# Ledger of designs, part 3: VHH binders against Protein PLASTID MOVEMENT IMPAIRED 1 (PMI1)

Target 1, 154 residues: Protein PLASTID MOVEMENT IMPAIRED 1 (PMI1), of Arabidopsis thaliana (Mouse-ear cress) (q9c8e6r131to284)
Amino acid sequence: LVRIGMQKLSCLLSVEVVAAQNLPASMNGLRLGVCVRKKETKDGAVQTMPCRVSQGSADFEETLFIKCHVYYSPANGKGSPAKFEARPFLFYLFAVDAKELEFGRHVVDLSELIQESVEKMNYEGARVRQWDMNWGLSGKAKGGELALKLGFQI

## First folded at step 17 (VHH; from u06 with F29I)

Design w03
Fold by OpenDDE, last read:
Structure w03 (fold): chain B 154 residues (1-154), chain A 120 residues (1-120)
Amino acid sequence: as target 1 above (154 residues)
Amino acid sequence: EVQLVESGGGLVQPGGSLRLSCAASGFTISSRYWIGWVRRAPGKGEELVARISGSGDYTSYANSVAGRFTISADISKNTAYLQMNSLRVEDTAVYYCARYSPSEYSFDYWGQGTLVTVSS
């Protein structure tokens, strides 16, 4: 019901997973992966290939892409900008051989990224922006960080 | 019987393009079974090139090919493709199509491979 009268925007989310770094020595030898999925549903996910931690770092050097839709209410012509429905994505590092380990989870709302970009520019059909992310890790990975680059194309 | 058959390899000049095909049989490209391309350059180890889910909604690329290569799939034909543009000499390799299992984080079945040579 919430989507009645809303428009659908096709979007390609890109996630360049750079590395998990500054990891404790105790993590050396572990195979790690990064998972990206829609937050609200477990309807699919994309993960990196496993990468082994060496000298406190796992270098993924892989870019993940997610095709998705974002819903929005168009501008009403009275000066109100388009209103996008929240489209949160969940990001987390995991250990391939020790799934019980938790290293923290991060959420990014794609709609916020789009909103910011649309208000500034109109690059239909092209990658319009990129955000560098550096997230602290928890658990056994405390002190470490996950580095990635977010972007999207509409 | 699970089979993967690659085609489309060949000789191309730097900056050129090739399109590889991977015909899968014995299973359905799906959320359970993705298709990936893996390459082995002369004297080097295996390198993941790209992966695609059955829906096509999820893809991944090695950063070395991102922006130049495009993986796609036609579920009606149970076939995956790798469009390779702006080819470089360092892209020279045998390209293998393989079935990827997300739950196992691994490839389990492989094609025979197709040679891609990028040379002037």
Scores: ipSAE 0.914, ipTM 0.968, lowest interface PAE 0.3, mean pLDDT 93
Fold by OpenDDE, last read:
Structure w03 (fold): chain B 154 residues (1-154), chain A 120 residues (1-120)
Amino acid sequence: as target 1 above (154 residues)
Amino acid sequence: EVQLVESGGGLVQPGGSLRLSCAASGFTISSRYWIGWVRRAPGKGEELVARISGSGDYTSYANSVAGRFTISADISKNTAYLQMNSLRVEDTAVYYCARYSPSEYSFDYWGQGTLVTVSS
């Protein structure tokens, strides 16, 4: 009922997982992974292959892709832009061999990225966008950061 | 018995394309069991190439092949594919398909591999 009159947009979310870096020396030797999933459900997720921390860094060099849908109300042609329903994704670093460790979680709303892109499309006409993300880590990884490149294609 | 059988390897020129197939049996490609491609170049170690979930909604690629290779799956045939475009000499390797378990973050069953040679 909530989506009555809404349109469905097929999207491909891309997440280039660059590295976890500036990690404390105490994390050297740990195997780390990055997980991306829909925030609201645990039904389905994609994670990187494990990468071992060396000299305070884990270089993943892997790109993750998620096919998903975003719902929106179309623009009315009278100056009102399209309105997208929130589509939040959860990102977090994890230790493969120490799952009890928590390093923090980050949320990105895909609809916000799309909205920003649509606004820029009026000038550039590009359907592919990319955002560099650098998130601080917590817990044992305090002082470290997770570097990602987010993009999407419609 | 779990089995994975690769096909489609061969000789191709740089810039060319090749499509590999992986026929899986003894299990169903699903959310529990993904399919991945792993390659081993001469004198080098194993490198993950790509992975795909049963639904096809989730995929991953090594950055070295992202944008050039595309992994896909036909669940009705329980078969995965690797479309390789813009091939480079450094893509020369034996390509293995393998069953990937997300919960274990590992591959457990492997095919025999198919040789891909990129040479002018």
Scores: ipSAE 0.913, ipTM 0.968, lowest interface PAE 0.3, mean pLDDT 93
Fold by ESMFold2, look of step 18:
Structure w03 (fold): chain B 154 residues (1-154), chain A 120 residues (1-120)
Amino acid sequence: as target 1 above (154 residues)
Amino acid sequence: EVQLVESGGGLVQPGGSLRLSCAASGFTISSRYWIGWVRRAPGKGEELVARISGSGDYTSYANSVAGRFTISADISKNTAYLQMNSLRVEDTAVYYCARYSPSEYSFDYWGQGTLVTVSS
């Protein structure tokens, strides 16, 4: 019922996890990870290996890849563009040894990244686009930021 | 008994390629148990190389190898592979396959290792 008249696009989401930085001194020594999970299903998560905070920074140096599907209605050739169904992913920093700490959650909808990339593709050729993200952290990490680079491939 | 057996190491010139294999027994590669590759270079500690989930839907790589190395799994053979391309002298290390537990954020069982030497 749902997705009648839609087609399936197989995608590979890439997440280069750069760093959590500008962290308060009270966080030095904590082991942090970054988790990426599909927001709308019960399965599907990947996380970085733990990285210890040193001098206010955890430098992950790890790239995560997530295979997924995005459903879409194709362009109709009469001026109606392709429309992609929402595909949200949840991103969050966590402390491996202190799970009670919350540092905020961030949502990125892969369908929105695809729509932006399709528009750029029409003018510059069919290329995968990268997005630099710098998200403010909350809770114990307030004042800090999480830096990562997103991309996708078909 | 959980066992992991690596093979495929050897001597290769910079820019060359090698393919490592990791045969697992005593457990199945699954959502609960992933396979990873970790390396130890002379004078250095352990460094993550790559990880793969049982479904193959989730992988990760250290940034130092991303784009050059590819991890894969053949579930019917309960075996994981590491295709290493564009090898550099800095990739010289003993490569271990290991069982990764996502719920514990750690590797719990290790193979004996296979030596990869990248030298001109």
Scores: ipSAE 0.820, ipTM 0.925, lowest interface PAE 0.5, mean pLDDT 88
Fold by ESMFold2, last read:
Structure w03 (fold): chain B 154 residues (1-154), chain A 120 residues (1-120)
Amino acid sequence: as target 1 above (154 residues)
Amino acid sequence: EVQLVESGGGLVQPGGSLRLSCAASGFTISSRYWIGWVRRAPGKGEELVARISGSGDYTSYANSVAGRFTISADISKNTAYLQMNSLRVEDTAVYYCARYSPSEYSFDYWGQGTLVTVSS
């Protein structure tokens, strides 16, 4: 829908899903996936192909891409900065054959990544559009971690 | 009768390009049924290459091909494509088009395969 006074930024969110690692031995043999879902709706998700845990690791080595839009109010000529509307995404590891298991959820707001990229360009002269993430897991996967790299393109 | 028919394979030198096509019939490319490419080098297991949703809003690639290969779909022709650029010797394989079910996390129907050979 048109937002009065706002501009639309077409974005491509990239998620390089590296691995779930340091998993307890009790998880060996499970088939795991990583899902990225738009948090504001029940629609729109992509997940990795399932990967089987071997020796405490599931190596996904898959990059996911999600097309989306971020709305913003541009900076005015008198010092008000651009303001981006929230665009949160939900990330979680799941077990394909044991859906009752929960390993933790993480939220990343793409608008905040865009804002950080703009600010670093404006104040530090650095273009930052890639973030390495290493998230601790919970539940049966406690002690393990999910490694991924986030980015966006405009 | 669900069918997937690949075309476009061949012999190419390293650094070259090829475009594979996958004509689908017996189902419509949609949110329920995506298209993917899977490859198998001679004597090797299967490796995901790429997947695309019916809307085109969601894609994925194996890290080994990300940035070099592009998957696309033309829904009006019920056809998917794989543009392969900057080909390397290790890309040599039989490439299969397959129907992907997001709800089942798996491929259920496969094409016959098309051979891509990257050799100098």
Scores: ipSAE 0.810, ipTM 0.920, lowest interface PAE 0.5, mean pLDDT 89
Fold by OpenDDE, fold request of step 21:
Structure w03 (fold): chain B 154 residues (1-154), chain A 120 residues (1-120)
Amino acid sequence: as target 1 above (154 residues)
Amino acid sequence: EVQLVESGGGLVQPGGSLRLSCAASGFTISSRYWIGWVRRAPGKGEELVARISGSGDYTSYANSVAGRFTISADISKNTAYLQMNSLRVEDTAVYYCARYSPSEYSFDYWGQGTLVTVSS
């Protein structure tokens, strides 16, 4: 119902998971993973392979890809820009052998990234965008950071 | 019985291309059971190359192969593929396909492997 009259755009979300860094010494030896999933659905997720923390760092060096669709209403030519339906993704670091540990969660709305990109480029910009993300961690990982590179193709 | 059978390995020159196949049986490639490619180069340990979910919506790559390799799957054939382009000498390895269980964060069944040699 909400998507009546809307356009559908195929999108490939790319998440280069670089590393979890500056982790407390107490985390050394833990196996960590990064999970990316659609926020509003539990149907499927992609995770990194486990990576063991050594000297306060877990170097994943892995790129995750998610195929998805983004819906939008086209610009009407009368001053109203294209409006994209929200497409939020959830990102979080987890401990493979200690599921009770929480290190924080981050949400990125892919639609916002796309909309921003389209607006800035006046619909003629590159179809590939990238953002470097450095997110602070919480809980046992307080003081640490998760480094990612987000991109998309449309 | 769960079985994975690789094919398509061989000798190729640097810059060349090769397509590997992994025929799976005894289970269905799905959200529960993904397919991955893992390689072992001479004198080196195992390295994850790529993984794919049953729907194909989720994939992962080692950064060393991202942009050059493409993993895909044909569910109707219960077969996964690894298209390898722009091959490099350092890509030389035995390539194994394996069943990946996201819930276990591990591979549990492996093929016998297929040798890929990149050499001039």
Scores: ipSAE 0.912, ipTM 0.967, lowest interface PAE 0.3, mean pLDDT 93
Fold by ESMFold2, fold request of step 21:
Structure w03 (fold): chain B 154 residues (1-154), chain A 120 residues (1-120)
Amino acid sequence: as target 1 above (154 residues)
Amino acid sequence: EVQLVESGGGLVQPGGSLRLSCAASGFTISSRYWIGWVRRAPGKGEELVARISGSGDYTSYANSVAGRFTISADISKNTAYLQMNSLRVEDTAVYYCARYSPSEYSFDYWGQGTLVTVSS
């Protein structure tokens, strides 16, 4: 399953997990984690250390780093930009001691972040490699939010 | 018997660097068993510093040290390292190497600790 005509880019995905906040009082005392999983493999996961909810917040204050590869077709001399193969990651909050609870899932495709960074560099001269995320939670955590900062290095 | 032996602690000035080592025995650093560093400052509880998977593909850091500290592993020596740069007085603590189990979300074996003092 060789990728003909594509090149490999070694990337480091960074995920600064700030907090889960505005959580219902019923969640106080739960131990929460945040998992980042490669969507296309069963073994590609990392999660934060568990953090206990206190006064509606779990403050993770932990940055996760995941080494990965993104395949691409390089830009050509006729103005075609580089094309990056999809590299999706799954993000979710979970309760360590009650894994049956679900609070929503989010997918971020690293290839799209790389493409945006390349396009902004060319169009505006800006190097955009950090994205602030504030995702609404669902299920028992409805009304709460998960605060993250995503980035990458090459 | 699982053992973890830290070394490399000492006295260093603010802005300086120090490298800690953790030699593991009784298990292999792997996807099943990671290595982490946890510190305890005087009058404070335990704080995660960093974790590394056996492959080195997954690492994590407390935000207080991210960008200043780097965890690494040499699997052929079953040893992990913590490179500590741009040290601050607030980094003064006993640093423990510990075995982390991703499936249990916890540390289960701990070293004796190595003291790092950051002061003028």
Scores: ipSAE 0.822, ipTM 0.927, lowest interface PAE 0.5, mean pLDDT 89

Design w03
Fold by OpenDDE, fold request of step 21:
Parts: C-alpha cells; structure tokens; sequence
Structure w03 (fold): chain B 154 residues (1-154), chain A 120 residues (1-120)
C-alpha cells in the first residue's frame, strides 16, 4: 500500500471476450455474461452484454477496456530490473438470471503481463501485447471453456 | 424527466470520420448510469456499438467497431461522444444514444437517433 518512491504507469487493459463454448446442453437458453473487476478492490467492474447460450455456445464478440494504473520500482543501475506491484484482475462467467450458479473464477495479474513484456522486448518498441486465454469452466458449465484475448497498452 | 438527444449524424464517404454527441438530462452519467451507443442498420436488428461508465475507466465495444470507434464522456456537460473513424459502408445506420444500467444489464432510455450514412 505504501508507494513511496514508486513510479506510476497508466495502463489500458483490453479484454476481448470471444465466446463461452462447449457448454452442456442443460445451459442452452441461459443468458450469460463475463465480468472483469479488480480482485482486491470492488471499485467497479465491467461486464459484457448478456448473451444467450445456443447449441452449447455463447458468442460475445465484445471487447472490454479498463483504465488503470500500475506501480513499479524503477530498475537500478546495478542490473536489477523494474519491479512491478501486483495488479490482479478477476474474471468470471455468470448467469444473468441465475446468479447462484458459479462457473469458476480466474485471476490474471496485469503486472506479470507487463513484466513479461518488458523482459522480452524493450518498452519503446511495442505498444500492445496480447495473450490468448482459454479457461476451463466448472459447475454446471463443466466441460465448457471461456475464450478471451487479453492485452494492454501503456 | 430523463432525456437523451443525439446529434452529429450525416453523410460521409468511406474512410471518413464523424463525431456523434449525446446530451443527457434528467440523470447524471455515473457508475450507476452508463451511456451506450446502439445502432440499427437498414433491414437489420439492433447492435451494441459502445458503452462507457461515468468515470470513463470502463468502456466496451463491439468487435466490429473496436479500434475504429472511440466512446468518451464529459461529465461536466453530462454528454457522451462517439468518435467514428475509418468509416465503412456497413456502418450505415441510425445511431441511438441510450442509458445503460450495469446492475440491470440493459438499456432503459433511448434518444431519437441520428442517421449516419456512409456512401461513396
């Protein structure tokens, strides 16, 4: 929580929500949404529009954006790389009309994505990074998967 | 009374740009009430275009417009905007501004719409 001496980066997290797929037939007709929020703070959230499951699939075809800040300690001249403060986000599929249903939760630390990017490429050369995510679902949606594309801009 | 009034529609050539405005009254654009743009093309159903929260920290776009359109809001004016770049013929539609309630996952109030025609 103490960020004395730390630097702040403005970041735009992008979440392309592709689809929930291979869902059991028992889920057909349900309206589903995908929610993205900060893990540790309930300071707002963004969700997709509801999509109805048809033939075992809900096609969202929507991209969500979250403006946020990431804090880091700069690299020192002694070879230590920049150290980013954790910035975890929570992702989950939900049923609009059956909120008691749970299909699993996934956490992605944005700082890890940024760190990985910095380690592989110079900050100055790449404006956008993207990761394809395919997460297994649980509960009533067991056997299904949620397909996303994560990216960020600094 | 809740009211939404669109403006800025018109005729543009493919590849052109247009900026739509939505003046909201009777409520405040906030975390409780977002603003969205929805379009209806001739012979087609409604399509969500974009949404924005009051803070502007949260936005969403249809993949068909992501990267080309930008939604923004000026809370001091209680007005939302849709900057449309790299317009395509298939973007031709009546564009509606609407109030979105994230807790209800729905739009509840709509403007009268503004026509955007993209044609060579």
Amino acid sequence: as target 1 above (154 residues)
Amino acid sequence: EVQLVESGGGLVQPGGSLRLSCAASGFTISSRYWIGWVRRAPGKGEELVARISGSGDYTSYANSVAGRFTISADISKNTAYLQMNSLRVEDTAVYYCARYSPSEYSFDYWGQGTLVTVSS
Scores: ipSAE 0.912, ipTM 0.967, lowest interface PAE 0.3, mean pLDDT 93
Fold by ESMFold2, last read:
Structure w03 (fold): chain B 154 residues (1-154), chain A 120 residues (1-120)
Amino acid sequence: as target 1 above (154 residues)
Amino acid sequence: EVQLVESGGGLVQPGGSLRLSCAASGFTISSRYWIGWVRRAPGKGEELVARISGSGDYTSYANSVAGRFTISADISKNTAYLQMNSLRVEDTAVYYCARYSPSEYSFDYWGQGTLVTVSS
């Protein structure tokens, strides 16, 4: 059967979109958004409200939440760890009024974040569940960066 | 005719809770039309509070309210809700329910607003 032996984990992906920064002066005045979408479907997306670039920065200050499911094979008692099916999300900055502009795309697989969380402890024994990301931008935004914080809840 | 009718505002102490409701008519809450809350505090411009998709699978919040406010929707009643917990004096504002269009990245229809006052 299609998912025999797999279990479904209901997840809430959180994306705190901080800012796009160090943008070239030629971008001042543009309205930017950040989109997060499920990579395998065209209808699974959310984006920030538009923010206008001022002095090389667009400060979004918005947190996005996406409900999703991750399928996994549980750990067995013979030493095989839990194995999570890939769940990729696509992240990109876009210009609301100039959609032809491309600033780069980034993929984060939620299954990898979950796997890292189950494999690592901080120095007080708590599981890692937040990841700070600072991604280099391309195209017209080359030299700039997109800052965001990822997390998940179960 | 598109209508959005807010209710549930009032006076509350800091640390308290309120639940706002937004009854929508003239359209269906869907993937094409989301519901959001926007507030206008005294002396301030408009501030996004929260948005929810028709399925409820996608939500967003301004960082100033994330973790304290929860947006939800009951599609069978074509109604959205904003649960406001741990209220602060700074949350004092007129709260508007509005229809959000993801394809236009904007709010196009607005309710009349409901006043929330957080004061000791």
Scores: ipSAE 0.827, ipTM 0.928, lowest interface PAE 0.5, mean pLDDT 89

